# Miniprotein binders against q6w4x9r395to579, part 13

Target 1, 185 residues: q6w4x9r395to579
Amino acid sequence: GHCSLEGGSFVTTFDARPYRFHGTCTYILLQSPQLPEDGALMAVYDKSGVSHSETSLVAVVYLSRQDKIVISQDEVVTNNGEAKWLPYKTRNITVFRQTSTHLQMATSFGLELVVQLRPIFQAYVTVGPQFRGQTRGLCGNFNGDTTDDFTTSMGIAEGTASLFVDSWRAGNCPAALERETDPCS

## First folded at step 3 (miniprotein)

Design D22
Fold by ESMFold2-Fast, scan of step 3:
Formats: C-alpha cells, structure tokens, sequence
Structure D22 (fold): chain B 185 residues (1-185), chain A 102 residues (1-102)
C-alpha cells in the first residue's frame, strides 16, 4: 500500500482516501505492531512563509526505542540528534540519495519512504502486505475500506477529517527555528 | 574531481565530529576544512548541505554547554561562505545560530 503527503498539506491514505491536512505540530503518520522497537513514522508540519494560515511538510521522522531518524526539507538527515552523511546504514534501515531531488529510506521490515526535496518537499510511504489492517495514524488503517479511514487514536471512525487529524497530534509544536527557508533558491 | 572533493569533505567532517565527541578541539579544524573542500567543489547542493550540517553540529555543541566551540564553528563556516560569494547562505546560517542561542 501507498500513502502520500503532497502539495504541502494534501494526504492520500493507504486505502486511497484523499484529504487536506492543516496543522503546525508533529503528527503520527503510521504506527503498527509490524514496526520493530515500538516504531512510528511521523510528519512535522510548520507554517508556510507565504501565509499565516497555510502549513507545509518540513520533516519526516522515524522514531523507535533505538532510533530517531529525521529527514528535513533542508536535506539534512539526523539520527538521535547527530547529522549523518548519505548513504547512512543501520542494521535494519538505509537512507540514501535515490536521485538529485529524492532521498529514500529503505527498511528490512516492509516500510519504505521516499522524500522529494525539490521543487516542493513531499513524502511517499510504501508498506508491504503484512501491514494490511494493522496500521493506524494519518495514513489510515489499510483495510481496503475507505469509509473507516478516519479512525482516531481512540479507535472511533469519524465522518470528517478534522477530528481524525487532531487525534493523531504528537508532541509540542516546533519553535520558529523550524520555519527557515533555505535560500539556495 | 568534484566526487573526490565531496568524499574528502564528508570524511573530514566525520573525523572532526569524532574528535569533538572525545573532547579534542582539533576536530573543529577538520570540520572547517571539510566546508572549504565543499566550497571548492562548486556544488551548490553540497555547499547548502554542509552549511546546514554545521548548524546542526553547533546545536549539539550548545546542548553540551560547549558555547565557544559552537560559536567558532559557525563563525568560520560563515566566513568561508562569504569568501565563496555565498553571502545569503552565510546570513541564513548566522540568523539560525542567533535563534538557537536566544
């Protein structure tokens, strides 16, 4: 299954349900018992430099008990707060430059992430068949039924995106520091 | 070649970080040298990346109470960027560092 974060704040779930996302904090994108070491994939949204109300994806985070891998729009990859040169390899995860404009995180446990750096920061999540019906978060539950894709963190299926999105909020909103625009144009 | 300069720049930064983690201040000189090689490569992507890398390293140094090393790293990287005609990138690096210390 495929989940995408495109056009700044547009999300398409694993069951192909599209919706718009607006928020300025970290959100759980994917959580599953299939992820090792209590792993979760998260998306960081911050305010766009263009308007007060618009938000955009600024980083994708893979967090487990052992790792905190952050891939930012500035093309910096860190693990547990330390910057890493690509290709970066751990026992189960490899982060590398797939093309001049794309980074890829490949794993041994059926999760793949592709990040587009330019012209706009976007993310694409692919999960193997073992994740079917076993995912939760902004990417939906991957059960082949779009009517329950808005299942909240409390396990309630909502008819609208707003309550769904708010239920997956995690952590504090990032400081203004996270809103830098890199003038490498 | 540009590939050789990129490889050397990355290796110098890695070694510099290892030295700084062990409390050896000569690691800062290796990081600065890596930045210089990145500038020499002429790769806008590598120059942008290594400047951002310097900021991340400065933040880590600040978290450890190593204020002088963080300031020195940022100042020397900014100087190299200005010398290479990358004044706007140097301004951004300095502004981000200013926000970190506030």
Amino acid sequence: as target 1 above (185 residues)
Amino acid sequence: SAEELERLAKELVEKGLELLRRGDPSGLELIVEGVRLAVESGSPELIAFIARYALVLAELLLEQGRYEEAAELVARVAELLIEAGREERAKILIEWFRRLIE
Scores: ipSAE 0.000, ipTM 0.133, lowest interface PAE 18.9, mean pLDDT 73

Design D23
Fold by ESMFold2-Fast, scan of step 3:
Structure D23 (fold): chain B 185 residues (1-185), chain A 102 residues (1-102)
Amino acid sequence: as target 1 above (185 residues)
Amino acid sequence: SAEELERLAKELVEKGLELLRRGDPSGLELIVEGVRLAVESGSPRLIYEIAWRALLLAIELLRQGRYEEAAELVARVAELLIEAGREERAKILIEWFRRLIE
């Protein structure tokens, strides 16, 4: 299955449902028992700079009990906070430069990530057939039915993207903290 | 406290899932108790996490040819969600399992 994060804020799920969202947080892109060591793929979105309603992908994170691999729009790759030269290999993961504008993260467990660095930061996620019906997050549930692709972290199928996306926020966002702290709002 | 209920619910569910995976049917009753504590804690996220983990174990059991155990696990969790007033979550859990086996 293929999931894509394109044009700054567009997503196409594994079941080929396209949507757009506006958010500035870290979101769970993919969780599955097929990912070893409690692995998860996450996407970081931030403001585009020119409009508060425009957001763009700024980093992709693979997090497990062993690794925290961050690939950023600035072409920096880190694992557990330490910058790595490419190609970078772990036991089950290899990050390498596929072309002058693309990085690839290949794994032994059926997940592949391709990141386009220029001209626009974009990500493409490919999962093997073993992931069918065993995914959750922004990339959908990969069950062959688009009608329930907007299944929230609370297990509710929504008709709109906004409630779906908000349910997959990972941790606290700066915007939420700022809103609670401002006594004059 | 809600935090203590959440911790105990997680511990019971994890132990129950482990027992069921190994073929010990007493694991189902631990999962049932864990779901009840999760409901009492008032955490919708924890309830969803437990339902998701139960579904994933049901898929594992199904792949092992343990069809009746898989169906019973899903049915028992769904019944508890309905009992707790979480009918839509129970329907979604049942539908996900049904689509995976169809």
Scores: ipSAE 0.000, ipTM 0.142, lowest interface PAE 17.7, mean pLDDT 74

Design D24
Fold by ESMFold2-Fast, scan of step 3:
Structure D24 (fold): chain B 185 residues (1-185), chain A 102 residues (1-102)
Amino acid sequence: as target 1 above (185 residues)
Amino acid sequence: SARELELLAKELVWKGLFLLRRGDPSGLELIVEGVRLAVESGSPELIRLIAIFALYLARWLLEQGRYEEAAELVARVAELLIEAGREELAKFLIEYFRELIE
């Protein structure tokens, strides 16, 4: 399955349901028992530089018990808070520069992420067939039925994107954004 | 202008993605047209961006059992890249796709 985060704030689910939302925080993009060590893929959205009513993707995060890999629009890749030179390899994950404008995170467990850095920060998520019917989050449930793609974190199918998106908030915003307002930093 | 070609190429690729995911094979024509406009824009980075995106779409089509559409997409994109003098990129697409269908 393929899920995309494009044009700043557009999402297309694994079952090909497109939607748009407005929000400024971290959202769970993908959770699945198929991801090792309680892994999850998350998306960070912030205000657009154009207007306060628009939001855009600013970072993608892969979080597990062992790793916190952050790929940001500033072309910085970190793991557990430390900057990494590319190509960066762990036992199961390799992050590398696919083109001058694209980074790829390849994994051994059926998840692939491609991030476009320029001209607009965008992300493309691919999962293998073992994930079918076993995903949850902004990318949908990957069951072949678009009518239930807006299943909230509480297991309720919604007819609109707003309640669906709000249910997948990770409950935190990046500490770096809050520190940007600190006059002593 | 080159800027207008770049914006249109990206728009066509995005619309083609939506159509293909809805089961509409006409989306393939939009992806291919996006590659053609990227070539006309003269941006090597845009050409590579859209070609690699087409590869991921082909992989998704294979996962959906849509083998003929996947093969057609890769073949047509590779042909455009060869005609544009991007032989190494075309070779990469063909070899990647070959490994997916092995």
Scores: ipSAE 0.000, ipTM 0.104, lowest interface PAE 19.8, mean pLDDT 72

Design D25
Fold by OpenDDE base, second read of step 4:
Structure D25 (fold): chain B 185 residues (1-185), chain A 102 residues (1-102)
Amino acid sequence: as target 1 above (185 residues)
Amino acid sequence: SAEELEYLAIELVLKGLRLLRRGDPSGLELIVEGVRLAVESGSPELIAFIARYALVLAELLLEQGRYEEAAELVARVAELLIEAGREERAKILIEWFRRLIE
């Protein structure tokens, strides 16, 4: 399964459902029993301009009971809050520079993350087949059905992205917008 | 508005995807129409996204053994990009598709 966060506000789920949202919070991208030690992948969005529609991905975070890895445009920060030289390796996670503009987080448990640093900060999540039907978050549930990808953290299927996205906030942040309220603006 | 076009574009490609997954070839037309609207919006971010998404869909078609449809999708999207002055994007799309079928 492949999930992508592109263009600042666009998401493609594991089931290839495209959608966009505008939010400035930290969101859960991926939770799964297949991730060890209660692991979760999260995305941090922030304002990139003056309007509510100018938002962008600014960091990705992998968090478990054992590890915290924050990948941003300029640095990789781990548990101790210090920027790390790459490659960085833990027991089952390795972060390294893939290209001049791309970082990769490789794992031993079927999760791969590629992060494009420039010119636009973008993220690409790949999970193995063992994750099928066992994922939750903004990347969807990986069951081959797009109609239920917008399942909230409470297990309710939404028809629009806004409530779905909001349900996966990892903090108290402003509500996300699927589109501008004024279609004429 | 541009944002309305963006929304409609995404909805069309989504509908197209659903049709394609059901084996309905008309899904391809909806996807192409969605791409057209995306291009019409003039949003660089959306155009870039939709181009990459077309590749995602092409890959899905390839996985289903629907090689001709995959090629047609890429070709038609590339044409729309070229017509809109996004020639470099079209080239990239074609190149990546070529790599997928090797």
Scores: ipSAE 0.628, ipTM 0.842, lowest interface PAE 0.7, mean pLDDT 92
Fold by ESMFold2-Fast, scan of step 3:
Structure D25 (fold): chain B 185 residues (1-185), chain A 102 residues (1-102)
Amino acid sequence: as target 1 above (185 residues)
Amino acid sequence: SAEELEYLAIELVLKGLRLLRRGDPSGLELIVEGVRLAVESGSPELIAFIARYALVLAELLLEQGRYEEAAELVARVAELLIEAGREERAKILIEWFRRLIE
């Protein structure tokens, strides 16, 4: 299965469902019991710089109990906060320059990530058949049905992308503007 | 509005996908119309996304042995992109599709 993050904040899930969202946070892209050491793939979105309501992908993160590999639009690759020269290899993961404009993260556990650095930062996720029906996150559940691709972190199928995306937020994100924080009386 | 055209384009290609998955070839017309609306919106990001999404749908059709529909989808999308002055995007789409079939 293939999942893609393209042109700002457009997503195509493993079941080929297209959607767009507007949000500035770190989001869980892929969680699965097939990922070792409680691994997860995450996507970082920030403002596009053109409009305060527009967002774009700025980094992709692979997080496990042992590794925090960050690949950023600035062409910097870090693991656990330390910059790494390519090719960079761990026991199960190799990050290398595939072309002058593309980096690849290859793994031994059926996950592959390709990031396009130029002219625009984009990400392409490939997973093996062992992941079928065993994925959660922005890339969907990989079950062959698009109608439940907006399944939230709580297991509820939503009709809209906004509730789905919000449920997959990770890290400390600012409160929504529509929420009252201080009652007057 | 550009935002309104974006929503409609994405909804049309999703509806087209659902029809194609049910074996209904009329889904192709909805996908092509979604591409047309993306072009009309003038958003370079939306146009690039919808063009690549058409390739994802072509790959799905190829996996199902629906070679004529896959070829027609790519040809019609490429034609719209060329007519809109997006020749580079059309070339990328055609090159990637050729790689899939060879």
Scores: ipSAE 0.206, ipTM 0.634, lowest interface PAE 4.9, mean pLDDT 80

Design D3
Fold by ESMFold2-Fast, scan of step 3:
Formats: C-alpha cells, structure tokens, sequence
Structure D3 (fold): chain B 185 residues (1-185), chain A 102 residues (1-102)
C-alpha cells in the first residue's frame, strides 16, 4: 500500500482517497499491530503560509517503546533527542540519504518511508501486504474500501475529513521540534 | 501569492496529465495537488480550466480503449471539486463525461 503527504498539506490514503490537511499539531499517520514495540508513524504540521489557515508538513516521527526517530525539514535526523550522522542503523531500522534531496527510512517489518527535503518537504509511506486491513490513522484503514477511509480514532466512519483529522491528533500541540521537550505523562 | 499558486497549479496539473497519458499513475497525485492549489488561489477560471483539461485527457483515454483509467480520472477530479465546495464544476464534469460514453 502507498500513502503520500505532498505539497505541504495534502494526503492520499492507502486506499487512494485524497484530502487536504488543516491543523498545527502532531498527528498519527499509521498505527498497526504489525509495527513492533507499539510502533506508530506520525506527522508534525505547522503554519507555513501568509494565510491564517495555511499549514504544512514540517517533520515525520517514528515512535516505539525503544525509539523516537524524527526527520525534520531542516534535514536533521534525531533518535531519542540526539542528532544522528547518516547512515544511521538500529536493529530493524536504517535511515540514509537516498539522493541529495531525499532521505529513506527502511525497516525489517514491512514499512518504508521516503522523505523529500526540497523543494517542498513531502513524505511517502509504503507498507507490505501484511498491513492490509490492519492500519489506522491519517493514511486510512487499507481495506480496499474508500467509503470508510475517514475512520476516527474511536472507530466511527465520517463523511468529511475535518472530524477524521481532529480525531488522530496526538503529541504536544503545537510541537516545537528544536526543543528537546518530551512531555511523557 | 494568488498568482504564484495559479502558476504552481497549472504546472502540476500539466505534469500530472502528461504522466497519466504515458500510463504512470503517479500523475494523479500531481493533479490532486494542482486542484488544491487552484482552490487556494481563489480562481474559478483556473478550476474550470483544470476540469476541462481532465475531460480532454479522459476523451483521449477512451479513444485508446483505456476506459477504467478515463473513469478513474474523472471520478477523482470530481471528488476533489466536491470536497473543495465546487459542486457545480464537479456536476458539469460528470455530466459531460457521461455524454462521451453514451
């Protein structure tokens, strides 16, 4: 399955349903029992334009019980608050520079992330077939039916993106990624 | 600025249509991006132009026997227009496509 976060504020789900994003928070892109150690992929959005309602993607976060890998639009990669030199390897995850404008996070558990750094910060999420029907979050439920792609964190299918997006709000809002502030409570 | 958003929308839609014409499905994502930028620009003329170009490509795909791709392109663009509050443009696009397949 493929999910994309493009143009700063646009999302296409694993079942290929497009929608525009509004908000300034950290949001859950992908949760699944297929992710080890309670893993989740998250996206951080902040204000980017002159319009009051304009927002854009500023970072992508992979969070598990062991790791908090942050890839930011400033081309900084951290794990658990510490800057890492690329290529960066853990037991199951490798982050490396794919091209001069792209970073890739490859995993052993069927998740791949490609981040475009320039000219616009964008993210592309690929998951293996084992994730079918077992995903939740902004990238949808990957069940082959777009009518329930806006399923909220409470399991309710919405007809519009607004309530869907708000239900997947997570983390500290607004997130200040340059600060090593982790309110874990 | 609105003019910059219009330029970006036109470039992305043009690139997306070319990719779809060549059989590359990633072109649909460029069209999605272009439609949203056109909505942000506040230009009803640009939105109408994009719908017209999508219909032109759909007709080309139909002539090539690519019925599924033509229907998918029209459905996706219409869906985006409805979500953007441009229901009349979406309705016109669907109705004109229906006439092509009758």
Amino acid sequence: as target 1 above (185 residues)
Amino acid sequence: SAEELERLAKELVEKGLELLRRGDPSGLLRIVYGVFEAVRSGSPELIAEIAKKALELAKELLEQGRYEEAAELVARVAELLIEAGREEEAKRLIEEFRRLIE
Scores: ipSAE 0.000, ipTM 0.123, lowest interface PAE 19.1, mean pLDDT 74

Design D4
Fold by ESMFold2-Fast, scan of step 3:
Structure D4 (fold): chain B 185 residues (1-185), chain A 102 residues (1-102)
Amino acid sequence: as target 1 above (185 residues)
Amino acid sequence: SAEELERLAKELVEKGLELLRRGDPRGLYLIVWGVRLAVESGSPELIAEIAKKALELAKELLEQGRYREAAWLVLRVAYLLIEAGREEEAKRLIEEFRRLIE
């Protein structure tokens, strides 16, 4: 399965459901019992430079009990807060420069991440067949059915992206950017 | 035995490459398993053969416009070689692939 985070704020799930959202938080991209040591892949979004109405991907985080690997748009890779020179290797994870503009995080447990650093920071997530029907988060549930790809952290299938995305916030962040217009506006 | 590991490694890699050629990305997992067994067998000749076959399929995929699959195949094999301490072989594979796409 393939999930992509492109063009700043566009996501395509493992079941090929495209959607767009606006948010300024760390969000859970992928949780699965297939990830070792309570592992999770997360995405950090913030406001785009000159536009307050747009948000963009600024970092991708792989978090487990052992590791907190952060790959940022500034082309810095850290683990547990310490900057690392590439290639960076742990027992099950290797982060390396694939091209002058792309980094890859390869794992032994069926997860691969490729991040494009320039011209736009983007991420591409690949998971093995063992993840089928066993994923949760912004990348969807990987069950072959797009109608329930917006399943919230509480297990409720939503028809729109905003409530779905808000349910996968990993930090104490502001609510969805969508709000009802005041009656006099 | 080393001979049993080599036989199984070859079978897994060949089946995986065939699946990828047909458009089934699950072939990558068979290739991963095959490469790990090849490393465990201790055969540098088998590792070189696998890297060559991966590069050959990557060329075919590039000609078909399947850039992502070509890149992931090469990088998956390179990663496994780096993990096994075979960094020079991984570097050579990546350099050959870069020449194909540059």
Scores: ipSAE 0.000, ipTM 0.094, lowest interface PAE 20.9, mean pLDDT 75
Fold by OpenDDE base, second read of step 4:
Structure D4 (fold): chain B 185 residues (1-185), chain A 102 residues (1-102)
Amino acid sequence: as target 1 above (185 residues)
Amino acid sequence: SAEELERLAKELVEKGLELLRRGDPRGLYLIVWGVRLAVESGSPELIAEIAKKALELAKELLEQGRYREAAWLVLRVAYLLIEAGREEEAKRLIEEFRRLIE
């Protein structure tokens, strides 16, 4: 499965469904029983301009019972609040510089994260086949059906992205704004 | 430098293609990175070349029944082209892909 967070406000799910939203919160991108130690991948969005439509990804967070790895737009990598030099390795996670502009978080459990630092902070999530049908969050449910990708945290399939996205907030934040996009139009 | 970006772009695309042919999904992102670097290099020729390669790969993926990956690849490349102000090229890419799946 391939999930991407691009252009500041664009998301493409594991099932390749594209959508756009504007929010300034932390959202759960990926939660799955396949992630050890109650692991979850999250995305932090913030304002990038003066208008409500000027929002962008500013950090990616992997959170588990053991680790809180944050990759931020300022190229700082932290674990449990402590800055870490790259390459950084834990028990089953390695963060390293892939290119001058890209960082990668590799894992032993089938999750790969690539973060583009500049010119736009973007993230690319890859999960193994063992994750099929077992994912939830903004990246969708990875079941091959695009029509149910907007399944909320409560298991309800929404027709619009706004309610779907809001259901995956990790904290109390303003409601997200929806803007449908069709790259094929 | 522009030259370095071009070199890296080519390398990433080639590696991405290789990985995808081996069934490694990470290849998709390498190609995307390559496209982005090509755009940043400002080389129209390189951008066109990479777009062509992406389309060829998409065709291969379609032949393998990997429709979602093919579509994903084309859309991602098209998006990057649009982001770079290359709307016409993006349009052509999408249209060519549509013809393949019809």
Scores: ipSAE 0.008, ipTM 0.227, lowest interface PAE 9.7, mean pLDDT 86

Design D5
Fold by ESMFold2-Fast, scan of step 3:
Structure D5 (fold): chain B 185 residues (1-185), chain A 102 residues (1-102)
Amino acid sequence: as target 1 above (185 residues)
Amino acid sequence: SAEELERLAKELVEKGLELLRRGDPRGLYLIVWGVRLAVESGSPELIAEIAKKALELAKELLEQGRYLEAARLVYIVAFLLIRAGREEEAKRLIEEFRRLIE
């Protein structure tokens, strides 16, 4: 199955349900028991500057107990905070330049990510058949039924983040960090 | 120049649509790039032409049972319309597309 993050703020789920949102945070794109070491794909969105209501993909993150691989729109690849030269290989993951404008992250566990760097940062997620009915996050549940995915007509028209999208926030966006509270003060 | 941006935008969109027609999803990359250049060129006529051609291909893909590809193209076209300040046309486009899905 294929999931895509395109045009800065559009998502098409594994079950081919398209939608849009205007969030500025880190969101869970894909979680599954098929991912080793509690692995998850995450997507980072920020304001694009084209319109006051527009947001764009700025980085994709693969996080597990062992690795935090970040691929940013600046063409920087890091793992656990250290910049890596491509091709970069771990036991189960290889990140390499597929074309002058595309990076690919290939894995041994049935997940592939292709990131388009220029002129608009975009991501394409491919999962093997073992993921069917075993995914959750912005890319949907991959169960062959689009009616249990988020509807897009109002979200496209109004340009507001939905409860579906908000439910998949990772909770580590800049807004959350800037609003520190001390329960003892 | 604006004329150079318009020519490049048209070439990228036409090539992107042809790639999508032949089943190559990388065509969406060229369409998004071409639209960005069309917006930068400041030509509302070019944006309208691009939206029309993309919609024509989306209908063709839908008739071929290529729902995922048609959906991707329709929503990118809706994004183009929103960027051009044509939100009502984007809404109508999405509603029309949904009515065509069997």
Scores: ipSAE 0.000, ipTM 0.123, lowest interface PAE 17.8, mean pLDDT 73

Design D6
Fold by ESMFold2-Fast, scan of step 3:
Structure D6 (fold): chain B 185 residues (1-185), chain A 102 residues (1-102)
Amino acid sequence: as target 1 above (185 residues)
Amino acid sequence: SAEELERLAKELVEKGLELLRRGDPRGLYLIVWGVRLAVESGSPELIAEIAKKALELAKELLEQGRYEEAAFLVRWVAILLIRAGREEEAKRLIEEFRRLIE
């Protein structure tokens, strides 16, 4: 399955449910027991100068007990706060330049991340079949049923993206609810 | 409200294409948004219109030596069409672009 973060603030879940939100926070994109050492993939959104949207993706973070890998729109890759030269390899993760405008994070545990740096910062998450029914976060639960794609951090299925997105905030940021425009709801 | 989605999709795509013509790569941002709304509206006529306009701009970008932007525009539209189950339109778009760059 794959999940995408596109066009500033559009998300398409692993079960192909599209939605949009307005938010300036770090959000949990993917959490799963299939990720080693309490791993989680997170997305950082901030203010955008584009008239169509107030927010856009500015960084993607992979966090575990051992690593905090940040890939930012300014093309800097860090791990635990230290800048890294590409290709960068850990025991289970390799970050490298796939093309002049794309970075890839390849892992040994069935997660792949492709980040488009230019002209628009965007991200694509691919997970192997072992993740089916075992994901949570903005990318959905990957169970083949779109009716519960908006499952909050409390395990409640919502009919709209607003409460769903707000429940996956990982930082001390204002709620996205008051600014949401969901074209799919 | 499919008609409302169609109108907004057209406006976003046209604004995005105009920004790209003026040299602002952020126009791709609006085009991606517009294509998603066009797909959501379910109009095959609108999808065909957007693909045609994307190819015309890609041709203009190629003539300006902006190969990278032309390729990204076509690739993005094709990916969104495939995601929407419109693989036939995506294949035609890619083939037409390939002919333009030969």
Scores: ipSAE 0.000, ipTM 0.138, lowest interface PAE 16.4, mean pLDDT 73

Design D7
Fold by OpenDDE base, second read of step 4:
Structure D7 (fold): chain B 185 residues (1-185), chain A 102 residues (1-102)
Amino acid sequence: as target 1 above (185 residues)
Amino acid sequence: SAEELERLAKELVEKGLELLRRGDPEGLRFIVLGVIRAVYSGSPELIAEIAKKALELAKELLEQGRYREAAWLVLRVAYLLIEAGREEEAKRLIEEFRRLIE
């Protein structure tokens, strides 16, 4: 399964459902029992301009019982608040520079993350087949059905992206705004 | 297993609550993670326990003037209760909170 966060406000789920939102919060991208140590992948969005529609991804966070790995738009990688030099390796996670513009987080448990640093900070999440039907978050549930991708953190299927996205907030932030996906934007 | 999820959920929520008590916003992230696990566990009892703890913290937050955070916490827990089929408990929780902020 492949999930992408692109263009500052566009998301494509594991089931290939595209949607758009504007929010300035931390959101759960991926939660699954397949992630060890209660792991979860999160995305941090912030204002990139003056209007409500000017929001962008500014960091990706992998949070578990043991690690808090943050990859920020300024190319700083931290674990538990401490800056780390690349390549950085923990027990089952490795963060390294893939190219001049891309960082990669590789894991031993079927999660891969590629972060494009420039010109736009974007993220690409890949999970193995063992994650099928066992994922939750903004990246959806990876069950081959796009119609139920907007399932909230409480298990309710929503018809709109805004309520769906808001349910996956990891903090007390303003409500997200929904907009139709426009490939030309 | 469900039992493991319950244990982990409790730990995450406790950690989150402690962080929030100390004024660390990271606490919210842990609470969310814990709540998700609680839902996975399917344990209404666990959810009720979380509700109790959340209300206690909400009171503390209100005393500190952290109204938005208190409201967020209560509403999240109330939603969990509703999903667990505990609508009356959710209503009570909301009403109690309402009285606190009046």
Scores: ipSAE 0.014, ipTM 0.247, lowest interface PAE 8.0, mean pLDDT 87
Fold by ESMFold2-Fast, scan of step 3:
Structure D7 (fold): chain B 185 residues (1-185), chain A 102 residues (1-102)
Amino acid sequence: as target 1 above (185 residues)
Amino acid sequence: SAEELERLAKELVEKGLELLRRGDPEGLRFIVLGVIRAVYSGSPELIAEIAKKALELAKELLEQGRYREAAWLVLRVAYLLIEAGREEEAKRLIEEFRRLIE
């Protein structure tokens, strides 16, 4: 399956449902029991300078009990807060420069991430067939049915993108403090 | 799936080509999105189809005296293919474009 984050505001889920949102938080892009060590892929959005989009993707994060790999639009790759030279290899993950404008994170567990650095920062997520029906987050549930792609973190299928997106906030949300003291609430 | 990627690639490329035909430079972004999906699909036939459609629009743009737009379209697709490790397809696209401007 393929999920994409494009043009600063566009998302296409694993079941090929396109939607648009604007946000300035860190969001859960993909959670699955197929990811080792409680792994999750996250997307960081911030304010954008382009006239047709108020926000844009600025970083992608892979977080597990062992790793916090951050790939940012300024082409810096860190793990657990330390900058890494490419190619960077762990037991199950390799991050490398695929082309002059693309970085790739390849894994042994059926997840692959490609980020386009230029002309605009974009992300493309590929998952193997073992992930079918076993994903949660902004990329949808990968069950072959687009009608429930807007399933919130509470397990409710929504008809609109706004409630769906808000349910997958992982933090780094200044505006969340106006509603709740805990940004995860 | 690969089949879904191919369908999405075709839809994005067609939208991008239509935007460029109308003079909207945003069309190049849709072409980029479609080409990347085509690369991920692993289909050389789809890459060839996209290249052919890009050349067809480039020819239309050249007939209208829109040389810069024709060149940017073809070169952006070719450079993206080079970046994706598809040098042979990129070279063929550039050579075919060169023949159009001879």
Scores: ipSAE 0.000, ipTM 0.095, lowest interface PAE 19.4, mean pLDDT 73

